# VH-VL binders against q8ixk2r445to577: the designs that were tried, part 34

Target 1, 133 residues: q8ixk2r445to577
Amino acid sequence: FFGMLQNKGLTDYCFDYNPPDENQIVGHQVILYLCHGMGQNQFFEYTSQKEIRYNTHQPEGCIAVEAGMDTLIMHLCEETAPENQKFILQEDGSLFHEQSKKCVQAARKESSDSFVPLLRDCTNSDHQKWFFK

## First folded at step 1 (VH-VL)

Design x35 (framework fv_axatilimab)
Fold by ESMFold2-Fast, scan of step 1:
Structure x35 (fold): chain C 133 residues (1-133), chain A 122 residues (1-122), chain B 107 residues (1-107)
Amino acid sequence: as target 1 above (133 residues)
Amino acid sequence: EVTLKESGPALVKPTQTLTLTCTFSGFSLSTRGVGVGWIRQPPGKALEWLANIYWNDDKYYNPSLKNRLTISKDTSKNQVVLTMTNMDPVDTATYYCAHRITLPKQYYFDYWGQGTMVTVSS
Amino acid sequence: DIQMTQSPSSLSASVGDRVTITCLASQSISKYLAWYQQKPGKAPKLLIYAASSLQSGVPSRFSGSGSGTDYTLTISSLQPEDFATYYCQQSYSTPYTFGGGTKVEIK
């Protein structure tokens, strides 16, 4: 699968990676933003290795979660996907991070009116359901 | 010319909060790709990264110390402040602030302050 | 956390010697590797960034190489001012981690 990764509960919001410098793809948090349908900063690929890839003009980025953290951060993709970069997209739309045994949930960023994807205990909430558009 | 200088108390008692200020010149924290980090070095030991703050107000903390650390900036004053709670003798170290570049494959600390020695003792 | 293992921990060398210091990452860091020099009582100084790029003002006798997990700092002809401790650092992912340091001492 590839395209815009949209949330079922937060219905107009998509995964978005828009660092201040478009050539800087590592180290920043993945956010949620209004789905605009125009590609690059909201264009992601779900691979057979269970990666969520950001295919910008610079080296491909892969979404990862550091041990003990709950935020999704952009890393560089590796030849063999490390466990912290693997997400299982389930039939019901859940994104399950196998290493942490938690699910990706749309949530409000602390002290902000912005939204971000965060790891949370898995529930049947529409805020944990994702699909490619 | 880029310069940074750390300031704060030289002696802290156990359980107290440490507040360090980094005052800099020769660059702006409003410039894309620019940040300031804090690194410490206990006497005779290796360097340990603590926290970074960037032009866009993104903040990153060492996870082993995250619940104790707060980093903030005042771009108009050219200052970055690090706060560390619940100080322990093991936190005795020289604390450095440094200018950080975060561009593609150019992730480094190029200019460092002189460092400020903080001793944690009763 | 990415662990940076630096070797040797110390070495003794003479002026004019070729010195090689190695840094091993516990996983691939895609050349997000910097080398720093620290003299006693002073702050670290950046020598090399992006594994092989020489920082402005650093003498050409310093060079860096490597990829994946394995990185090397070379000083082609050691000078008196090069006696110092050298550290590698990865910036591939947080927490950014440093090697344990290599102390280069006069023989």
Scores: ipSAE 0.000, ipTM 0.520, lowest interface PAE 14.4, mean pLDDT 85

Design x36 (framework fv_axatilimab)
Fold by ESMFold2-Fast, scan of step 1:
Structure x36 (fold): chain C 133 residues (1-133), chain A 123 residues (1-123), chain B 107 residues (1-107)
Amino acid sequence: as target 1 above (133 residues)
Amino acid sequence: EVTLKESGPALVKPTQTLTLTCTFSGFSLSTRGVGVGWIRQPPGKALEWLANIYWNDDKYYNPSLKNRLTISKDTSKNQVVLTMTNMDPVDTATYYCAHRTYYKSGYYYMDVWGQGTMVTVSS
Amino acid sequence: DIQMTQSPSSLSASVGDRVTITCLASQSISKYLAWYQQKPGKAPKLLIYAASSLQSGVPSRFSGSGSGTDYTLTISSLQPEDFATYYCQQSYSTPYTFGGGTKVEIK
């Protein structure tokens, strides 16, 4: 699958990667933003290695979560995906992070008016359900 | 394990071009994620980042100095070269090269530094 | 450019003291912060990366904390070899900027 990765509970919001600096495209947090359908910063590919790839810049970015952390950040893709970059998109829409055994949830950022995907204990919440559009 | 060493002229006259070479061992600049950065420190002042080069030949420059800086690599020789044009006395500093790699989730740090080479700009 | 304001610029301390150094970013840097130690005439040495991760081989008396714009380096019990200048650096956005440094001097 490829396209916009949209949240079922936060219905107008999609995965978005818009680093403030084109010279440092890796290492920034993935955010959620209003789905705009223009590709670019909201265009992701779900690969056979269970990666969520960012397809708008070279080198290609892959979403990762460091052990012990709960934020999704952009990392460099590797020829063989490391465990911290593997997400299982399940039939119910849950996005399961294999290494941590937690699910990606749409959540409020510390700052007002902002949403981010975070790792949380898996629940039946619609905020943990995702689909490609 | 990883070592880096800077080399270049100790004295440079105003308006001249400075060329510094970083020679390293213990890693390859063809390895995905690996890079080398240049940092300088004027006497008694803070550190200032200059430029980075990575395994894929991506280059990043301090915008305030971009028109003066060129960074290049020769992976087969284990060398990175920094060139800085139009030297001025205010560019007098110790220049360091450092090993830089993405770490875990894409964090980049300069974990191993060269000893530094002092460059004085004076007539 | 992101400005890094480090405080204090210098401090005097005794062996065994708890030392705290702060670093303030002009905007949120999402924990893209490293701490370096520099002794006179020597190259900087990485102490902490990602705001709180201790570099391999660095003594456990060093710790980092913080988020957003506010970051702290703590030395829980100062040792003679810890008298040095400490620098924070953000790597959130280019140019990667360093703080002005904190000189930790013998009291």
Scores: ipSAE 0.006, ipTM 0.525, lowest interface PAE 13.2, mean pLDDT 85

Design x37 (framework fv_axatilimab)
Fold by ESMFold2-Fast, scan of step 1:
Structure x37 (fold): chain C 133 residues (1-133), chain A 122 residues (1-122), chain B 107 residues (1-107)
Amino acid sequence: as target 1 above (133 residues)
Amino acid sequence: EVTLKESGPALVKPTQTLTLTCTFSGFSLSTRGVGVGWIRQPPGKALEWLANIYWNDDKYYNPSLKNRLTISKDTSKNQVVLTMTNMDPVDTATYYCARHKYYDRSGYFDYWGQGTMVTVSS
Amino acid sequence: DIQMTQSPSSLSASVGDRVTITCLASQSISKYLAWYQQKPGKAPKLLIYAASSLQSGVPSRFSGSGSGTDYTLTISSLQPEDFATYYCQQSYSTPYTFGGGTKVEIK
C-alpha cells in the first residue's frame, strides 16, 4: 500500500516525517500531524518485506524501533529488512511490531498538545487502528 | 552511586546450564529508556554482547546464541538473570552485566559490574 | 551483522604522545558508536558515546570523531594511567558488536 497512514481513533492525524536537519535525515522521531493530502512528509509505502518506507528524501528511510524504546524513528532502509523495521499491518488495522510484540498507538506526547506514534501493549483501541488513505 | 554486581558459579561442567544474576543499585529498571545487558569476554579475546533487557521488558539476544539464552528481570529486587544452556569449554569467559542507556538514539553501557569468571571444564 | 574493525591491534607510545585509534564499520552507523577503556583485570569503562560525546569524569585529553563508517579515538597527550585496551562498539543495530580492541602499551 501507498499513501497517508491515518489513525482511526485520532481522526485526521497521519504519520508524518519532516527531518529538521538536511545533513542527518535519519535518526529523528516519526510524529503524527493533521492529514494534509499533499503527500511529501506524510507519504509512506508499506512493502512486501513489512517495512514502512519513506522515499521523499535520499537516502530512503524505513521506520524502526530501537531496542528498549517505544518511539518510532527513521533508519536507513536495508536490502533485507532487519527485524526492528518489520511491522505487520493486520486485517483489523492493528500495526504490530513483530520484534517487540507490541502495537503502534496514537498517543499524546507527555506535557504537550502534540501527538506521536508509540509502541504499547496491544489492545482493541481505535487509537491502535491504522489505514492507508 | 550506580553499582552492578554479577553472581553465579565459577565452575560449570559441559552440557550444564549456567545461571548468572546481576544485582544493581542506584537506578531502577522501571525508568523509561533504561536497560541492563550481559557482555562476555573469553581470556585474551574481545568483548561479545549477549543480551539486553529493558524497563518495558523488551528482550534482545545475540542471534548466534539466541537458542541458548534467556534473560529476565525482577524490578522489585533490582535483579537481572541470564541463563545459558548446554555450556561448552568455548564458553569459558568473564561475564559482565552493565547498565544500558541512550543519548540521541546512540546506545551505550555506562556502568559495568566487576565481572564474574566462569570456567567450563569437566 | 555489522563488523567493527579496529586498527592498530596494538601500539607502543611514550608519555606525552598523541595516540589515534581507528574503528571501521562494515556499513554506515550514523555516529551510533561508543568507546571503552579496559585496564588489565578490570571491567570496561565508558569514555565516549554518540561518537564524540565525552562521558562525565573522563579527562579532556580523550576525544572522539568520525561519521559514516570511519571513527577515531584520540588521546592528545598520553599519561601512564592510559595503559589499557580500547574498544569501539556500534549500537546502530542488534546484535551490538565490538571491535577487536587496540592495546596501548607505554614505551
Scores: ipSAE 0.059, ipTM 0.736, lowest interface PAE 5.7, mean pLDDT 89
Fold by OpenDDE, second read of step 2:
Structure x37 (fold): chain C 133 residues (1-133), chain A 122 residues (1-122), chain B 107 residues (1-107)
Amino acid sequence: as target 1 above (133 residues)
Amino acid sequence: EVTLKESGPALVKPTQTLTLTCTFSGFSLSTRGVGVGWIRQPPGKALEWLANIYWNDDKYYNPSLKNRLTISKDTSKNQVVLTMTNMDPVDTATYYCARHKYYDRSGYFDYWGQGTMVTVSS
Amino acid sequence: DIQMTQSPSSLSASVGDRVTITCLASQSISKYLAWYQQKPGKAPKLLIYAASSLQSGVPSRFSGSGSGTDYTLTISSLQPEDFATYYCQQSYSTPYTFGGGTKVEIK
């Protein structure tokens, strides 16, 4: 699966990554933004290694969850996907993070007009359902 | 083609609630990415953002006034309504509604109403 | 909140002059900056968005530049219709905030 990763509950919002430096893409938080399909910021790929890759840049980035965190951060992809980069996009649309045993949920960032994907306890909420478009 | 117009009382007493309506044409709040915001300007002073509402009914408020503000829309009527409770003379200002449209990953107010002057006085 | 500081608060200029207005943000706003023109008794008019993008219909004598915290509006050759008050506005995060304004007056 590849393309825009769109949330069902938070209508018309997609995964978005916009690093300040295209030559240094890691270390920043993945956000949600209006699905526009323009540029490279909203193109992701779900791989056979269960990675969510930001592969419009070299080296390729992979979404990771750092220890103790609930945010999705861009790391470098590795030859073998590390445990903190493994996600399961389930048939019902839920995006499950294997290591944390939590689901990715669209949420409003505190004191901000922005939205972000956060790890939360898995529910049946549409805000935890995603699809590629 | 795009137009907005504010309507509401010109005079409000202290502690009363202000209700303003923005009626617009030339665009729709059913269009993805489109929003409408309210901005006010006291006489001779700078602009202050109040609130935005978007096509998907997302609402954003100025935290300094959040508890006093309510924004809503009627897409079928091309109207956005702002209510502001507990009005005070300090709230005397020209109130504008404006279209908030996204450009280059950020929204800006590209079309404005003419504004309506609201005076809060006993 | 992000504070926007404009300078100068006012300036006097003549037709044909090059005019420069500066807007300083209290933190980086990543070029999410707009410039508006407001004439007396009128609503603000969008001139520049995304720091340097010219709004449709706006004369090319208007230009915007800057990054990080520092931004500039430039009028290359001031015209009679350009005497007005100009405001910057950050759209980086809510609450959206405006600068204090710069009144461009005729010398």
Scores: ipSAE 0.000, ipTM 0.627, lowest interface PAE 11.2, mean pLDDT 92

Design x38 (framework fv_axatilimab)
Fold by ESMFold2-Fast, scan of step 1:
Structure x38 (fold): chain C 133 residues (1-133), chain A 121 residues (1-121), chain B 107 residues (1-107)
Amino acid sequence: as target 1 above (133 residues)
Amino acid sequence: EVTLKESGPALVKPTQTLTLTCTFSGFSLSTRGVGVGWIRQPPGKALEWLANIYWNDDKYYNPSLKNRLTISKDTSKNQVVLTMTNMDPVDTATYYCAHFRPGKYPYFDYWGQGTMVTVSS
Amino acid sequence: DIQMTQSPSSLSASVGDRVTITCLASQSISKYLAWYQQKPGKAPKLLIYAASSLQSGVPSRFSGSGSGTDYTLTISSLQPEDFATYYCQQSYSTPYTFGGGTKVEIK
């Protein structure tokens, strides 16, 4: 699948990656922002290798779990997907991170009015359910 | 100034449970972006990562040892505890705790002196 | 798991020599690599992180380079205090893994 990756519980919000510099694709946190329907910084592809690829930049980026954290960051895609970049999109819409045994949840960024995807214990909440639009 | 120190038994019998405590100063495990890990080194061999714990109580374990390992923290005491069940002579090693900096490029920047644990009957 | 292979396993060099140690990852680790120095009876000390970034307080004779699967630690002019075993470590994915070590002995 490909398109805008939208949250079921936080209904108007999509995965969003807006790096400060188009040439610095890696290292910044993936956020959630109002779905605009234009693709661009909200266009992702879910691959057969369980990657979430960001297809609007060169070189292609892959969402990864930030080492030792619960945040998702952008990293360079590899020929063979590493474990920190693998997310199982399950039938119920949950994004299960194999390496940590946790699920991706839409959450309010600490001490701000922004939203971000974070790793949390799997709870079957609609805030842990995702779909491509 | 960051310092860490390991403590625990020097001798453990096969099948027993090992409990090691890391006591630290110069940082708080309530601060965002801070973690503590455990690494061991058998005599004359390479380093082996065991487990990490982070400020948010997030825990990561070496999969080859996950069924035997438990890591926990007490932020008020500046302590991290590692427990390893069913000890075997092959687990004889120096055990280190270390300050871990997660982020874009994670690393271990400060290490304790290490504590030698011998597993023998 | 990502396997880290270091070469050589040991070497002997004289003070003032240029020493090169290599580390090969079984898959690309995108510069998620650190180098540690361990002196006999002591804990490891961080030298380099992110493949090429020198840790504060570490002498400038130490440098790191590499990308993909191939990484190198260089000591431009070996000093007596550099007698030690050096380890590379990947932090690209868990479990974090270390190389087998390279023992540097002064002749």
Scores: ipSAE 0.006, ipTM 0.545, lowest interface PAE 14.4, mean pLDDT 86

Design x39 (framework fv_axatilimab)
Fold by ESMFold2-Fast, scan of step 1:
Structure x39 (fold): chain C 133 residues (1-133), chain A 122 residues (1-122), chain B 107 residues (1-107)
Amino acid sequence: as target 1 above (133 residues)
Amino acid sequence: EVTLKESGPALVKPTQTLTLTCTFSGFSLSTRGVGVGWIRQPPGKALEWLANIYWNDDKYYNPSLKNRLTISKDTSKNQVVLTMTNMDPVDTATYYCARVPRYSSKYYFDYWGQGTMVTVSS
Amino acid sequence: DIQMTQSPSSLSASVGDRVTITCLASQSISKYLAWYQQKPGKAPKLLIYAASSLQSGVPSRFSGSGSGTDYTLTISSLQPEDFATYYCQQSYSTPYTFGGGTKVEIK
């Protein structure tokens, strides 16, 4: 699958990666922002290795969650995907992070009115359901 | 100064449950990114990783032992507890707890406890 | 699981010698590798993290290098206190795995 990765519960919001410096595309948090339908910073690819790739820049970025963290961070893609970069997109739309046994949930960023994807215990919440548009 | 110390029984009978406590000072598990893990070493053998717990209560287990292991923390007491069920003589080992530092993007153990020897025999 | 193979299993060397210990991963681990020193009866001590970063307080004679599947720990001038077993550890994926260890005995 390719496209904008949209949340079922937070219906107008998509995965968004807007690094402060386009020459330093790794190490920053993935956010959720209003879906604009124009690709670029909201265009992702779900690969056969279970990666969520950010294809806008070269080298390509891959979303990862480091142990002890609940935030999704952009890393460089590897030839063989490491476990912290693998997400199982299930038929019900759940995005399951196998290494942590948690699901990606749309959530309000601490002490702000912005939104981010975070790892949370898996539930049947629409805020944990994702689809490519 | 970072210190960690393991405590628990020195002798466990087969089929019993082992409970080990790691008490630490010089850091807090309320600090973002910090973790504590458990590693064991049978006499004369290599190190084997068992489990990690992190500041946000994320838990990771060695899959070969996951159905036997439970890791938990009490952040206010600076303690991490490992429970291992159905002990067997092959589980005889020195058990260590160790810290995963907050800035570690590559998950290493920077300070270790002295270790506690657990013998499993009848 | 990622297997870590250390070589040699043991070696004997003289004070002042350069000692090289190798760690081979069964797949690329992208420098998610640490080296530990363990003296008899004691807990392991971190020497090197992220393949090549020297831990604070560790003597500069210790160095790490490598990428992909092949990693090396070098002791540039062996000292009597370096008698120990050395272990590599990968943290690229769980379970984190350690090498079998290399025993360094001073002649």
Scores: ipSAE 0.007, ipTM 0.578, lowest interface PAE 11.7, mean pLDDT 86

Design x4 (framework fv_axatilimab)
Fold by ESMFold2-Fast, scan of step 1:
Structure x4 (fold): chain C 133 residues (1-133), chain A 121 residues (1-121), chain B 107 residues (1-107)
Amino acid sequence: as target 1 above (133 residues)
Amino acid sequence: EVTLKESGPALVKPTQTLTLTCTFSGFSLSTSGVGVGWIRQPPGKALEWLANIYWDDDKYYNPSLKNRLTISKDTSKNQVVLTMTNMDPVDTATYYCAHRLSYGDYYFDYWGQGTMVTVSS
Amino acid sequence: DIQMTQSPSSLSASVGDRVTITCLASQGISNYLAWYQQKPGKAPKLLIYAASSLQSGVPSRFSGSGSGTDYTLTISSLQPEDFATYYCQQYYSYPLTFGGGTKVEIK
């Protein structure tokens, strides 16, 4: 699968990666933003190694979660995907991070109107359901 | 300075509902990533986690007690409330509320002093 | 649910002794482990998080180590104020679970 990774519960929002510095493409948090249908910063690929890959900018990035953290951070992809970069996209649309045993959920950031994907305990919430469009 | 304080009845009869309030200062439950949990400890026994509530009103319950527990917050009052139905003598314990910082870090860095709840006829 | 087993349940020690407490998880928890100290009549106090990170203000004689399923809390030179009950807690997954506690008593 590839395309815009959209939330079922927060229906207008998609995974978005917008690094603030062109000289440092990786190392920043993945956000959620209004789906615009144009690809670019919202274009992701789900690979056979269970990676969520971003290649709109170079070098190519892979979404990862650090130990003890709940945020999704862009890291460099590796030839063999490390465990912290593997997400299982299930038939019901849940995105399961096997290393942490958590699911990716659409959630608010700070006290602002911004949204981010966060790791949370798995529920049957539509905010934990994702699909490529 | 982060402080939390539990309040509620010291004595509850079997089958009654327990309501505990955690009042805090030094942080806001409107701050992204912040949460408050409830933990209990029967006399001479180990700690048992009950429930967590987060800044965005996400709630988590211990599955063994989920059908008896309700957690809620009033951000404007700096309060978190835990309700537990159908109390039994085995629920006699000291009940703590505790602060946690940033979702994904489920350890508790600041604790209230605890409130003892005795369940007896 | 992840079960946390602490050993020993109690131990007797003297001031100056090296004390070692172990915590075994029923499955791998990837260092998502905290240690707490509890004195009689008091709330628990956080000592260590992420298996080995010392909480600000905690004396350096406390240290944590381990990985996977096996974790250890060490007190390098026991002080009078260290006589307490110690608990480990996994935060790898819900429900959060605590060990049974290890009571460190005067010999």
Scores: ipSAE 0.006, ipTM 0.551, lowest interface PAE 12.8, mean pLDDT 85

Design x40 (framework fv_axatilimab)
Fold by ESMFold2-Fast, scan of step 1:
Structure x40 (fold): chain C 133 residues (1-133), chain A 122 residues (1-122), chain B 107 residues (1-107)
Amino acid sequence: as target 1 above (133 residues)
Amino acid sequence: EVTLKESGPALVKPTQTLTLTCTFSGFSLSTRGVGVGWIRQPPGKALEWLANIYWNDDKYYNPSLKNRLTISKDTSKNQVVLTMTNMDPVDTATYYCAHRQLNWKPTAFDIWGQGTMVTVSS
Amino acid sequence: DIQMTQSPSSLSASVGDRVTITCLASQSISKYLAWYQQKPGKAPKLLIYAASSLQSGVPSRFSGSGSGTDYTLTISSLQPEDFATYYCQQSYSTPYTFGGGTKVEIK
């Protein structure tokens, strides 16, 4: 799948990556932002290896969650995807992070009117349901 | 063409409530991603953000002023209203309303009203 | 709150000069930064959004750059109409905050 990864509960919000340093693509948090339909910073690829790739830059970035953390961070993609970069996109739209056994949820960023994807205990909330558009 | 215009009293006495109206044209506050904010500027000083309201009626306030501010919209009249209680001479400023389009121009207020000067004095 | 520090607070320049204004955020703002121009008695005018995107109708001599905490507005060849006060603004976190402004004066 390719496209904008949109939230069912926050219906107008999409995965977005706007790195602080364009020459350093990795190490920064993935955010949610209003879906603009223009691709670029909101264009992601879900691969057969269960990666969520940001490929508007070379080398390509892959979304990961570090052990003990709940934030989605951009890492460099590896030839063999490590467990912290594997997400199962299920038929109901849940995005299950295999290593942590948690689901990606749209959540409000502290002290902000912005939103971020965070790992949370899996529930049947629409804020944990995602689809490509 | 998008235009916004502020209206309200030019003079306010200390302790009174200020009500400002932003009347706009060229866009609708029912359009996804659209918002209107209020920003003020005391004479000779920097800009200070006050509040935003969005198409979905989400409201955001500057925490330093939150208990004094109320923002509302009337989508059918193309108006956004800001109310500020307990006015003080330090609130003397030019008050602006401005358009936001989060989907197309994130991070910015792209079109501003001309501003309305509010003087707080006895 | 995120503090936005602009430098310099004022500068004197001549027509044709290259002018650089900097804006430092107290934490990373992920390019949620805009630059505005304000002339005396007028409302601010948007120049740059998303740190480096030029607003339609703004002359190409204006450019924005930067990432993380450090952002720069550059005017490559100053024109008479560019004498104004310039402000940066972050919208990464509420409250949205503006820099203190940089006044560009005729030398």
Scores: ipSAE 0.006, ipTM 0.577, lowest interface PAE 12.4, mean pLDDT 86

Design x41 (framework fv_axatilimab)
Fold by ESMFold2-Fast, scan of step 1:
Structure x41 (fold): chain C 133 residues (1-133), chain A 121 residues (1-121), chain B 107 residues (1-107)
Amino acid sequence: as target 1 above (133 residues)
Amino acid sequence: EVTLKESGPALVKPTQTLTLTCTFSGFSLSTSGMYVGWIRQPPGKALEWLANIDWDDDKYYNPSLKNRLTISKDTSKNQVVLTMTNMDPVDTATYYCARIRGYSYGYFDYWGQGTMVTVSS
Amino acid sequence: DIQMTQSPSSLSASVGDRVTITCLASQGISSWLAWYQQKPGKAPKLLIYAASTLQSGVPSRFSGSGSGTDYTLTISSLQPEDFATYYCQQANSFPYTFGGGTKVEIK
């Protein structure tokens, strides 16, 4: 699967990664932004290793969640995906983070005016349902 | 249909507090993703954003004016209220309330007619 | 704060003319850009959002383009009702900021 990763509940919002510094493409938070249909910073690939890859910049990035955290951060991709970078995209659209046993949910970021994907207990709500466009 | 209308005093003296009310219909501020904001425009000048309030009662203020602004809502009355303290002649402007939908976050898709507030002694 | 600079501040045009207005952001705004039309004594009207998406009910002669820091509003064939002041607005970060406006006047 590849394309723009869109939320079923926040219907016009897509995964978006636009690092403020092109020389530091990893370490920044993944956000949700209005789907513009142009790919670019909203273009992701779901791989057979259960990674969500960002190939728009070099080196390639892979979405990860650090232990004890709930935010999705861009990390360097590895030849063998570590457990914190594995997400199971289920038939119902749930995006299950294997290491934490939680689901990715569209939410407003605390102390922010933006929407972001966050790990939450799995509730099967539409805000936890994702699909590639 | 979506409508918004501002109300409040047309004349305010320096140092007084301004209170403006936005009354709206055609949508609810209890609906997830819905926001109402305030924007002002001094005569012949550009627009300046003041504050937003959303469905979840989160409040956002222009940092240059934050110490003077308070925004609140009364969901049962379909009203949003803005207060601005210590009014000065430079605050003379037309004040607008406007709606933002979550899917169009940060864009004002429907505006009230505006209410002119003159600050003079 | 992100500064929004519009060019030109005013222009004179005739019905049927192609009109181009530019908006420059002091830093990248990732297409979080809207265009508004304001007629004298009236509230602004949203024309375009997300840099290039036409608001429902807005005539197709209006179009927006651009990315990064440089954005353009184009009116392909100016009509009598289009004489107005146009404003750009960034929604990338708080505070939202508006350009200084471009007044489109009758030649």
Scores: ipSAE 0.007, ipTM 0.552, lowest interface PAE 12.4, mean pLDDT 85

